# VH-VL binders against b7kms5: the designs that were tried, part 196

Target 1, 80 residues: b7kms5
Amino acid sequence: DTFETVRNTIRIESEVDESLRQLCHEERITKETWLEAAYLYLCEKPEELAQVIQLAQERLSQRKAIADYKRAKTMQERFL

## First folded at step 10 (VH-VL)

Design ua58 (framework fv_maftivimab)
Fold by ESMFold2-Fast, scan of step 10:
Order: C-alpha cells, then structure tokens, then sequence
Structure ua58 (fold): chain C 80 residues (1-80), chain A 121 residues (1-121), chain B 106 residues (1-106)
C-alpha cells in the first residue's frame, strides 16, 4: 500500500494550468493525483488514448515551429 | 478591497432553522469556491462546508451532513448556509471564507467578521 | 477523515524568544498544510500556505516547514503583536483544523 514517488518538474501552457487548477479546486484533488488518474484511465481506453497522443503531437509540433521561427529571427537580426 | 460580510445570525430554539448570508465584494465571486467555518465560544475552528465556483460540488463536515445546505447566487455575489434541525452544539460564530488554489495548494485567504448563532431555549 | 493534532496546546513566551509550534496529521498530506493566526475577537488570518510559503504582508519572522505528517511553525523573534492562537489546517481532503495553540505572555 506504500507508494514510491518521484518529483518531476514540467512546463505547461498557462491557459491549461489555469483550467486544471480550477478543476482541482472544484473536485478537491491535487495536480499529482489528477495526472496519475488521467494517465491510468486513458491506458484502459485505447481510442481516447490515441486521440490524446494525436493532440500532444500537434501541440509539440506547434511549439517546435514557434521555437524554430524565433531562432531564425534572432539569426537574421544578428546581421541586420 | 476584498470584503465578506455575514448576516442572518441570532437566537434560535433547538430544532429550529436559520439561513446565513455572506455578501462578497472586491473579487470575481464566480471564479472562487466559498466556505463556512464555525467556532464555538472558547473553542477552536471547525470547517463546516465548501461550495465550488459553479455550485457543481458541495462538501460538508460529518457533524452537519443532512441538516445544513450550502448554496450561492453568483448573480448577487452572495453565499448562503441553510441550517435546519439546529442543536445546542451548533452554537458558534459562523465565518464566511474565500477559497483559493495557489498553484496546487488550497487555502482560505480572506474571512468575514463572523455572525453569532446561539441555539438555546 | 484526517485528524490534525497540535503541540503544545498552550505555551508562555517572552518578547524576543524563538517559538516553535508543531502539527501532526493522521495520514500523509504532502505539503497541503496552512497556518492561521487568530487574535481575540477577530477572524483568523492566513500566515502560511503549502506548508512553507509565506502569505503576502506577513512578517518574515514567521516560517513554516515540514511535509507528509509532521509540520512546524516558527516565530524567530517574538513581537508583542504575535500573542495569539495559532491553527494548522490540512487542505488535502476538504479542511480539518488542529485544536489550536495559545501563545501567551510569560
């Protein structure tokens, strides 16, 4: 019945954090337990898990595109 | 700036009913959960009830379950506590308190002045 | 539900003293613990949230520590305005307060 835990640091979009904070407050749960429950639940729901993975891939691609654009912009500015 | 003002307390006989109100101002009322906390004369603090921002979730201390009902009217920025089947043990100052989740921690950051409820014959 | 026990129930101290109050939870509550100060005839005031985070406007002589089941509130150099009753509160599963610790003039 003893859990061994690890401490993780993550960075998420502020709008998402605000929404998740509200949900945790409303339901009297913690971000840690919500994350554990959400992952465990989705592991038993293959169709929903696949949709979540697709959304995650899209969000990652968007962040990479923005980061690449900012890098290119900085390089261009160096010789202007 | 943030103000919580309780009203509706008074003297009531055992078995009677009272409705407490808490008028909120100085913050976006419908973004926050609200709480009732009581304190019997000379005793410590006892949490009574919590209501979510949208009234979707309510929670009660075991000592008041089935007798007390927490509710809110977001259009009026007002929190309520309907108290039925009152007992001598319910005699206390009742505080209205604003709930806040800071990061992933819940706390009661602002409190009203309290309203006294006395249950006796 | 989660029971909160404070120690001591009361203590006497002098201005300038270092004061420590402890709080124990009946089960692990991570760092979901708050500390409040209540002066006679007044509503409680939040001092510390998330076990160790000082509320804005609270003097730096107040500090909190702990995690899991054992927590402490420390006042490094007691001032006259600090004589009050102090309460811990778990916020892990709804709210439960400790019985309070009355801090009195020696």
Amino acid sequence: as target 1 above (80 residues)
Amino acid sequence: EVQLVESGGGLVQPGGSLRLSCAASGFTFDDYGMNWVRQAPGKGLEWVSTISWDSGSTYYADSVKGRFTISRDNSKNTLYLQMNSLRAEDTAVYYCAKDILRYDSWTLDYWGQGTMVTVSS
Amino acid sequence: DIQMTQSPSSLSASVGDRVTITCRASQSISDYLNWYQQKPGKAPKLLIYAASSLQSGVPSRFSGSGSGTDFTLTISSLQPEDFATYYCQQSYSTYTFGQGTRLEIK
Scores: ipSAE 0.000, ipTM 0.605, lowest interface PAE 14.5, mean pLDDT 86

Design ua59 (framework fv_maftivimab)
Fold by ESMFold2-Fast, scan of step 10:
Structure ua59 (fold): chain C 80 residues (1-80), chain A 121 residues (1-121), chain B 106 residues (1-106)
Amino acid sequence: as target 1 above (80 residues)
Amino acid sequence: EVQLVESGGGLVQPGGSLRLSCAASGFTFDDYGMNWVRQAPGKGLEWVSTISWDSGSTYYADSVKGRFTISRDNSKNTLYLQMNSLRAEDTAVYYCAKDIFEYDSWTLDYWGQGTMVTVSS
Amino acid sequence: DIQMTQSPSSLSASVGDRVTITCRASQSISDYLNWYQQKPGKAPKLLIYAASSLQSGVPSRFSGSGSGTDFTLTISSLQPEDFATYYCQQSYSTYTFGQGTRLEIK
């Protein structure tokens, strides 16, 4: 028997991807299995899961702010 | 899962007003920018307006500036478009679309089915 | 404002064909370019984001390339369900769509 899998395309920050790629190479694992293991581990650790969710919310807010800033900057360049 | 449902379209005379609504479900509405995109019969897509997740930023196409107002109510998971001083060239299907911010890029990843606005005498 | 021009406006092709659609921006937009598919009477569907990244659930026969001002969408082996209108869209400064390319059965 095999696990049923889903192919996902995700966008992550290049520096995070580089760091994760290096970790996976050194530990001889794949990004897919690291992601699965990390999520499963955190599901068993409610306090740690809450901390990760908070970091995710902060990173999402930062990405939104950067996107809004770049949009505003380009709008200013376009109209001025 | 993600659903966007538009309403409020109809027939209006030139110079009239309409208010469109978009009811969102299946995602955390407060976390994403929302957009209106229109398509005139037999024509291509035209972006109309964008509102940020917190209503702090709004942007409009030059063709609608001063006439249309985008707004949202995060407590009701609803996006709005107030359309004033309507012209024949505003006749179109109006789509509600969710955006997503990845790195520093935006995409419109989910769309509603649209609501038809006809401006005619 | 950034203008987006697609070529061709319409294209006839057969199942199994390799199809290429091009999109040109009036100024450099880096890789802030998305591709959408729209079937008659339906809402658009995101295919490609950031010029070359395939959206989850989209078949691998779709691919995008380009940077700056010139972009392409390629369908490597056309399937019956691929007959639709395709739009490019810049997201560098607000959103501007190309005029669309209608892909029709030959």
Scores: ipSAE 0.012, ipTM 0.671, lowest interface PAE 8.7, mean pLDDT 87

Design ua6 (framework fv_maftivimab)
Fold by ESMFold2-Fast, scan of step 10:
Structure ua6 (fold): chain C 80 residues (1-80), chain A 121 residues (1-121), chain B 106 residues (1-106)
Amino acid sequence: as target 1 above (80 residues)
Amino acid sequence: EVQLVESGGGLVQPGGSLRLSCAASGFTFDDYGMNWVRQAPGKGLEWVSTISWDSGSTYYADSVKGRFTISRDNSKNTLYLQMNSLRAEDTAVYYCAKDIFRYDSWTLDYWGQGTMVTVSS
Amino acid sequence: DIQMTQSPSSLSASVGDRVTITCRASQSISDYLNWYQQKPGKAPKLLIYAASSLQSGVPSRFSGSGSGTDFTLTISSLQPEDFATYYCQQHYSTYTFGQGTRLEIK
């Protein structure tokens, strides 16, 4: 059987990225293996997976709202 | 269904004036920012002007400042562009476009069919 | 103002091909980048917003990626209806469009 991987690029909040990088450095793992392990663990625990999905939905809604305000503010500050 | 229908385009002499209208339907007009974007024949897209949901903020490209005025009438669900002192370089198809958000995010999720403005002798 | 440069300015491809179009900003714009599709004689259509978010109703073969100054639009398996001109647009400081990439049939 052929072992296959894919390359993804992902944008996350800088504070979250810093915390995750610190964790990975201290535990001597990579962000790729942490993501794989976290997903596989949650797939076997549907109650916990549902809670994570709820948090993800909340964060997505908040990020969209904040991005909108940030764009309006940037236009106002830089635009003549 | 969201619909934006532009009108008021035509042939005009250099130095002349023209008023474009955009009739909106299928969404709550006064909840969204509105935009005018133009495209010269065979050229790319160029932002012209933006107006907020409440007319509290208006913005213009440097090329049109002092000549063009954007306005809206929320009671009529209509966006306007008053164009004065027209120049040959203003020749373009003018599109009316709806912002995806209330706060002028400049993400244009629906566009009208466009109206052609030709500035020529 | 922020300058947007697209590459290539035109490309020819066949149905079924994977196509990648790039867009570069003259300064960092975070994820404030949209992609539009325009067919001849028609108004533009929003495909992607916030660099990677697919607009409702847009086929899943379209995807966007990138942040900062370098962005890409990918069509995983080109369909006949995808031959069009594609524009990137920054909305970090007012808004500016790229010059467009014209995708033509081979």
Scores: ipSAE 0.000, ipTM 0.600, lowest interface PAE 17.0, mean pLDDT 85

Design ua60 (framework fv_maftivimab)
Fold by ESMFold2-Fast, scan of step 10:
Structure ua60 (fold): chain C 80 residues (1-80), chain A 121 residues (1-121), chain B 106 residues (1-106)
Amino acid sequence: as target 1 above (80 residues)
Amino acid sequence: EVQLVESGGGLVQPGGSLRLSCAASGFTFDDYGMNWVRQAPGKGLEWVSTISWDSGSTYYADSVKGRFTISRDNSKNTLYLQMNSLRAEDTAVYYCAKDIFSYDSWTLDYWGQGTMVTVSS
Amino acid sequence: DIQMTQSPSSLSASVGDRVTITCRASQSISDYLNWYQQKPGKAPKLLIYAASSLQSGVPSRFSGSGSGTDFTLTISSLQPEDFATYYCQQSYSTYTFGQGTRLEIK
């Protein structure tokens, strides 16, 4: 009845964090246990896991694009 | 194991041209941006250029813009730097370095051993 | 362009000392600040990213702090293998390195 645990630090979108925080408060669970449960649940559903991975890839690409946009804007401002 | 191996450095005269290569292995090359960073003898690090995973975006330091061209061949897992109109101040060890995106930020997580470019008469 | 300034340019210290290196950005870069270690004749090695996140495999005696314009790298108890040059780097736009801090044996 004891778990070996690791501490993780993650950065997530503020809107998502606010929504998840509210859900956890209303259901009386923690972000840690929600993350564990969500992953374990999806591991038993390969088709749904694949869809979540696709969404994660799309979100990562979006965040990279925002970072790249900031780089492009800086380059343009330096030369004009 | 991630490995980056630079080649193509050497001695070149001012006004000359040189092409550097960086052979990558141990990771999915076409998923990551790549960089060139240089270091003049006894001096600090200077970022030179960045290319996105798909070659859709390229960025250059002011000191090299218009003279250097970064490119990549994802089918060969190879990064290139075409250097034209070379100047004495371009003398440096040139490192290739891999981007990683973490915490909404880019970081250079792996570096090659470097290749020496000497611009002198 | 974002200018990065390190202090000091060089530092002499003894094994077991607490060492602090500082880095200033010419404008706010939030926490988009990385620290690298370079030993003579070798490529740089990533130590810390996002101002305070320790890279895997880097000893816990290294720590980073700061946000905005002022940042610090701390080595809590200096070891013989830590004598090297240290560089900060902003990643808020493209990349700009500080001029480096050379850490030497006292």
Scores: ipSAE 0.013, ipTM 0.725, lowest interface PAE 7.2, mean pLDDT 88

Design ua61 (framework fv_maftivimab)
Fold by ESMFold2-Fast, scan of step 10:
Structure ua61 (fold): chain C 80 residues (1-80), chain A 121 residues (1-121), chain B 106 residues (1-106)
Amino acid sequence: as target 1 above (80 residues)
Amino acid sequence: EVQLVESGGGLVQPGGSLRLSCAASGFTFDDYGMNWVRQAPGKGLEWVSTISWDSGSTYYADSVKGRFTISRDNSKNTLYLQMNSLRAEDTAVYYCAKDIFGYDSWTLDYWGQGTMVTVSS
Amino acid sequence: DIQMTQSPSSLSASVGDRVTITCRASQSISDYLNWYQQKPGKAPKLLIYAASSLQSGVPSRFSGSGSGTDFTLTISSLQPEDFATYYCQQSYSTYTFGQGTRLEIK
């Protein structure tokens, strides 16, 4: 076995982060190990994985719309 | 893996035109905003233009407004920059760059290798 | 238009040094500030976004801080592969890059 990790920095909804942080504290695990375990579990469950991917795609579309709106609003408010 | 490959650069006379292309792969092209950024020889980076994922919004640097047009063809996963009325000061390596959409909009997370545009007599 | 000024324009450092690069915006840009690294003949690479968020795959020795008009990029222990030019960039209103800071050996 080779032990090798990568550092990831991600932006997530603050309420989701707070909830996950509380879960990790209660269960005595880290966000890193929870994410790893969740992904590995879902890879063994194709039907559940598909559901998670669909939710992720929907959240991604919502974030894209919000980002585009904020971008346009910033331009309008600063350079009208 | 994300890949962006620019093409279409070359030598052109002042007042001439060039069309640059950027072929994208490794991500869902029509989900992201795209950008052109240039760098004159030995100089720093200068943002040129941005286009939204749906082509509904375009933005340009003041130095290129009215002369350059950014566009995209989502069916071909390709970004374009039509450059007209070229000037010597447009001489630069032109980079295609992908937006990291979301909260931190207008962040360039992946860049192509660049294509050289030389405007000279 | 928002102007971005970096300091210093160049610096020399040794492997293991702590390096600090500063960036100043001509007006408040909140935390809409990104840092990029560019090696000779290569395209830039995103290091930090939103002033302090480390991009996936970037070593933890890189960190960013600041808000409003004054921002800092820090390399806690310089490695040989870190000798490059560093650029800050505002994303508050379109994009404006700083002039760059060239980090050189010795």
Scores: ipSAE 0.000, ipTM 0.624, lowest interface PAE 12.4, mean pLDDT 85

Design ua62 (framework fv_maftivimab)
Fold by ESMFold2-Fast, scan of step 10:
Structure ua62 (fold): chain C 80 residues (1-80), chain A 121 residues (1-121), chain B 106 residues (1-106)
Amino acid sequence: as target 1 above (80 residues)
Amino acid sequence: EVQLVESGGGLVQPGGSLRLSCAASGFTFDDYGMNWVRQAPGKGLEWVSTISWDSGSTYYADSVKGRFTISRDNSKNTLYLQMNSLRAEDTAVYYCAKDIFTYDSWTLDYWGQGTMVTVSS
Amino acid sequence: DIQMTQSPSSLSASVGDRVTITCRASQSISDYLNWYQQKPGKAPKLLIYAASSLQSGVPSRFSGSGSGTDFTLTISSLQPEDFATYYCQQSYSTYTFGQGTRLEIK
């Protein structure tokens, strides 16, 4: 059997990455297989999937706010 | 399909004013920062101005500070650049560009076709 | 400002060649580097983000590598449609473009 795969690069919080790396090392799995398994598991559980989506939306909003603030600070130092 | 369409460019004399518009479609406009980037004839790319998704923050290159004003109307999915006290060195094609704001800030994933601004006597 | 310097400023190559363009940042930018392609009379097109991630729809013959201050764009087997100007851009702190590298037919 053959799997067709795609390559992805993602940016995540350093603490989350460190925790996930440790988990993968201890359990002898890879980040890509963990991500696939987590998504497939959640697809069978609409209520849990909805909760994860809500958390993702909250984290997205936080990232936007932080990015705006960081950008503002950098511009103020150079131009404003 | 994401589309950005610039308009408002033209020929203007030094000291004059011009207003550029960028009509956006194919994405949720009010979720993303927007940018103006220019390119003088035969030269490279130069960032001009940035506006946040909510208009709460605006930023300008030193070369245009005090003369240009960036703004947006989220109800019309339109970005603007008001250019005052124009100089010969402002002659360029002006591009409207969208940031990948949340995932990879300051990466310009979609660009308009550009509008030519010529400042000449 | 973070300064971005590309090398070479221009190069000539033939279809089928392996082409390498480099970009240097004046300070460490981790992997916050993007590559754009611009053809005459057209807007720039994003090719690679995060130093090595291929943008959707971009052919696999394009690849990027590097981190910190030194970065490379490679075209493994040059095609006729690849003759263009290439720009690197840092996204670590605001955005600054390199001066561009013009890739010309030999």
Scores: ipSAE 0.000, ipTM 0.641, lowest interface PAE 10.8, mean pLDDT 85

Design ua63 (framework fv_maftivimab)
Fold by ESMFold2-Fast, scan of step 10:
Structure ua63 (fold): chain C 80 residues (1-80), chain A 121 residues (1-121), chain B 106 residues (1-106)
Amino acid sequence: as target 1 above (80 residues)
Amino acid sequence: EVQLVESGGGLVQPGGSLRLSCAASGFTFDDYGMNWVRQAPGKGLEWVSTISWDSGSTYYADSVKGRFTISRDNSKNTLYLQMNSLRAEDTAVYYCAKDIFYYDSWTLDYWGQGTMVTVSS
Amino acid sequence: DIQMTQSPSSLSASVGDRVTITCRASQSISDYLNWYQQKPGKAPKLLIYAASSLQSGVPSRFSGSGSGTDFTLTISSLQPEDFATYYCQQSYSTYTFGQGTRLEIK
């Protein structure tokens, strides 16, 4: 039996990636299988899924704020 | 489906004013930044202005700073560009374009059909 | 402003050809680089974001690469519907477009 898979490129915070890489090494699993397992597990737990979504929304807001700050700083430096 | 419809273009004499509108539908308007991008006849694309989702930040190209004002009305799902002290070099098709945040990168994922502004005597 | 320069300004190619368009930023923009396609009389269409990520619905023959100051857009096997003008755009500090590359049938 063979799984049908898709290749995806994702960009995550480097400190998170390092921590996840260490966990995967210690537990002898891969990042791909950890992501699949985490999502499948949370789909069966709607209250926990909601909390994860809230954290994801907060992290997205932080990344947007950093991007906006970098834009503003670059514009300001150009006119100074 | 996402739709952006520009209006308000036309013929104006140098030194005149115009206000462009962009009516948005098919997405949550107040979650996204919006942009104006123009294109002179037979020329390339030139970014004009950006406004954040909450109107807290606005940015302008040097060529329009002090003359153009970007604004939005989130209750009406409408983006505006107030253009004052118009010059012949402002002649262009003006596009409304929606921001999207992908992989820590801002990009313009949807564009309107454009509205033609002609500044001529 | 960050200046974006595309090369070439125009090129002629035949269906089936591999086409490469380049884009250079006046300063490092990391991977804050997008590619757009514009057909005559139409609004631009997003092809690639974050230098190398293909927009949903865009054919896999399009690809992007690069980081820092030098970027490329490649069409691996040109199709009739690909004749258009292509623009790169930096999103590191607001937006600046390249001057465009006009892709014409040979």
Scores: ipSAE 0.064, ipTM 0.755, lowest interface PAE 5.8, mean pLDDT 88

Design ua64 (framework fv_maftivimab)
Fold by ESMFold2-Fast, scan of step 10:
Structure ua64 (fold): chain C 80 residues (1-80), chain A 121 residues (1-121), chain B 106 residues (1-106)
Amino acid sequence: as target 1 above (80 residues)
Amino acid sequence: EVQLVESGGGLVQPGGSLRLSCAASGFTFDDYGMNWVRQAPGKGLEWVSTISWDSGSTYYADSVKGRFTISRDNSKNTLYLQMNSLRAEDTAVYYCAKDIFRFDSWTLDYWGQGTMVTVSS
Amino acid sequence: DIQMTQSPSSLSASVGDRVTITCRASQSISDYLNWYQQKPGKAPKLLIYAASSLQSGVPSRFSGSGSGTDFTLTISSLQPEDFATYYCQQSYSTYTFGQGTRLEIK
């Protein structure tokens, strides 16, 4: 046995998940191996890694804004 | 690493006021939302109030709305709870708790040791 | 306000037992449910977030499941240090805790 593995649960956007699933099916790979390969590849490419990190930060900020909006909406409805 | 230390609790008569403080260290305070959660002696946990990282949003439990005010001073890494018009049912240990954003939701990942507020009848 | 109801309010168990605690939300909260453990005189500790994800450092014998309105916390093989009060909490809109389940030595 060559690999020690861990099981993770990840929540991603539905549209992104659908696109990734299609890619994995077409190329006959798994989401797990795609994620490993993508990370390893980017670690060897500092400029590309920086671009990905920037996109990730922007997406995280958007998700936080959405979560805050949900709270605000719920509190607004409470005052009806 | 992460440390939250509450202070300001004590004995107060009904109708009185107290201000609680929570000193935070070990993380970038202004990146996280903060909360107050209380627990009456022998009872369960009750969420009291939440404040966003920038003080732009505040939320309160119905039981304290209009009487309590949550605030923060990011330059001092300190969270506050101003408690006015105190009632016997406000008697509880008050915990400071840090938010963490995971899976598009907020979770309370670190808690202080609490400060006791006793409102006598 | 979203109400959270736990069952049972207390249970007795022996070391090595499989223990199950249930939590119900008054409306659908998707998987925005957290579980906390509290020992007497101590602050609560986060065990599980998003219904089923283990907080780092929490033993693998703890697991959570469920979505919508019904949720379960399971301890697969109870250890002496697990005797405590357990709370569920919805995070869908602000926070509401269940009343707690006290796990006691049989």
Scores: ipSAE 0.345, ipTM 0.839, lowest interface PAE 3.2, mean pLDDT 90

Design ua65 (framework fv_maftivimab)
Fold by ESMFold2-Fast, scan of step 10:
Structure ua65 (fold): chain C 80 residues (1-80), chain A 121 residues (1-121), chain B 106 residues (1-106)
Amino acid sequence: as target 1 above (80 residues)
Amino acid sequence: EVQLVESGGGLVQPGGSLRLSCAASGFTFDDYGMNWVRQAPGKGLEWVSTISWDSGSTYYADSVKGRFTISRDNSKNTLYLQMNSLRAEDTAVYYCAKDIFRWDSWTLDYWGQGTMVTVSS
Amino acid sequence: DIQMTQSPSSLSASVGDRVTITCRASQSISDYLNWYQQKPGKAPKLLIYAASSLQSGVPSRFSGSGSGTDFTLTISSLQPEDFATYYCQQSYSTYTFGQGTRLEIK
């Protein structure tokens, strides 16, 4: 009885990664199992899942805004 | 299945104008930025222009700035490139390409088949 | 404007060979580097994004590495369908492509 797994590489904010790494060290779990457990737990909690989705949408919007700002800045520097 | 279909290419004289269209299907068009990328015969790829999902931001390569205008109609799932003051060096296959935001960065994940623009006397 | 330079401009290889193509940015772009494959008469296809992430459906023999200014695309065991032109592209500011590397059969 072994799990069938997929290897995923993800990019997250360094501060969040550092905090999660410390949590995993102290609790003696892995990032992989924490992610699985967090998702499974939230799937059983629709109110909490909705809050997490909202936070994720806000964080994505912020990252997109930063990327758009970088492009705008590059375009401005070309003219002056 | 994601599909992008370009049209509107053809033969035009220097100083002339053309409008290219790109019909999108198989994804939620208004969630993604769109791009035009061109390739002169036997040459490499050159990014031409980008438009954000809401048309709020547009960007152009220096070689086309002031002459080309990118636009979109989200109700028709269609991207446009208005090309004015065409020059011989604008001769190329023009590709429509969808971008996607991944890893705090943009990449072009799907491309159309291209439409040929020839600027010649 | 960020310039992208690829080397070599062309190379000849045989099926089964290990092939490496390099790409250099004129300034640091972190890992905001994509690789595309283009076969004659076809549109480009995304192979790798963020310097090292394999696009879904792309064979595992393709890999990318690098950060900052120097990047590589490696094909571990060349297959007949891999003969194509390969382009790197920075996505750090806007988009700039390298000039392309033409991979030809020996």
Scores: ipSAE 0.054, ipTM 0.765, lowest interface PAE 6.4, mean pLDDT 89

Design ua66 (framework fv_maftivimab)
Fold by ESMFold2-Fast, scan of step 10:
Structure ua66 (fold): chain C 80 residues (1-80), chain A 121 residues (1-121), chain B 106 residues (1-106)
Amino acid sequence: as target 1 above (80 residues)
Amino acid sequence: EVQLVESGGGLVQPGGSLRLSCAASGFTFDDYGMNWVRQAPGKGLEWVSTISWDSGSTYYADSVKGRFTISRDNSKNTLYLQMNSLRAEDTAVYYCAKDIFRYESWTLDYWGQGTMVTVSS
Amino acid sequence: DIQMTQSPSSLSASVGDRVTITCRASQSISDYLNWYQQKPGKAPKLLIYAASSLQSGVPSRFSGSGSGTDFTLTISSLQPEDFATYYCQQSYSTYTFGQGTRLEIK
């Protein structure tokens, strides 16, 4: 049999993308294979996986909060 | 260990003035918006004023416009509220509160203990 | 100004109960709603922001839901330390707090 894959489009922060792109270039791997390897590795380490999930939750909250700030800023400028 | 410590409250006659201070520690003070919120005895919370991280934007509740002035000194990590022409209706505990962002997002993640202002003849 | 109406103004409950508090905005505020807890003699504490996001350090028995004009705070299994006054607050345009809901021991 062959590998069955799905095509996904993901959006990540530009600074993170630039850093990851440089790492992949230096190590001669792809972002796709790095993502697969990172997830599979963490699945074998429940305590470290929990820490990564916490960081992901914090980053998601930060993105939502930044969106809130930008909307509030727009409302503020129109309210004046 | 974010700490906000208010001071300057007290008893004052109607028409008088008071200056409240809020000493901040445990975070980079000049990266965040700051707020004053008050609560009259036995009543609910009422927003008073907001100032951005750089003092570039200030906002006031209609009830205090023209009488109160919010300011900050980032070199001293201190927030101020200058209260003039005080009225009996200004009697309240005044809380200093940190905004979650540099600009006003009006989400208050840390609050001080409050300082009591009593306006009475 | 955007008016915030909380209901009920007070309610009595027992430890272990599921408690629900509601908040209604006079106009759509998307998900720009925060919930605060205030114990007697203490400053308010942020519980939930952006309608449903749990603030760090707040127990998972607290949850928020809603969008637009209608919002709910739920405590799934009331604990003794949860008896307090709860306030909703819109963060869409300046500040407006609800009048508060006082949660009392039954």
Scores: ipSAE 0.000, ipTM 0.597, lowest interface PAE 17.5, mean pLDDT 85

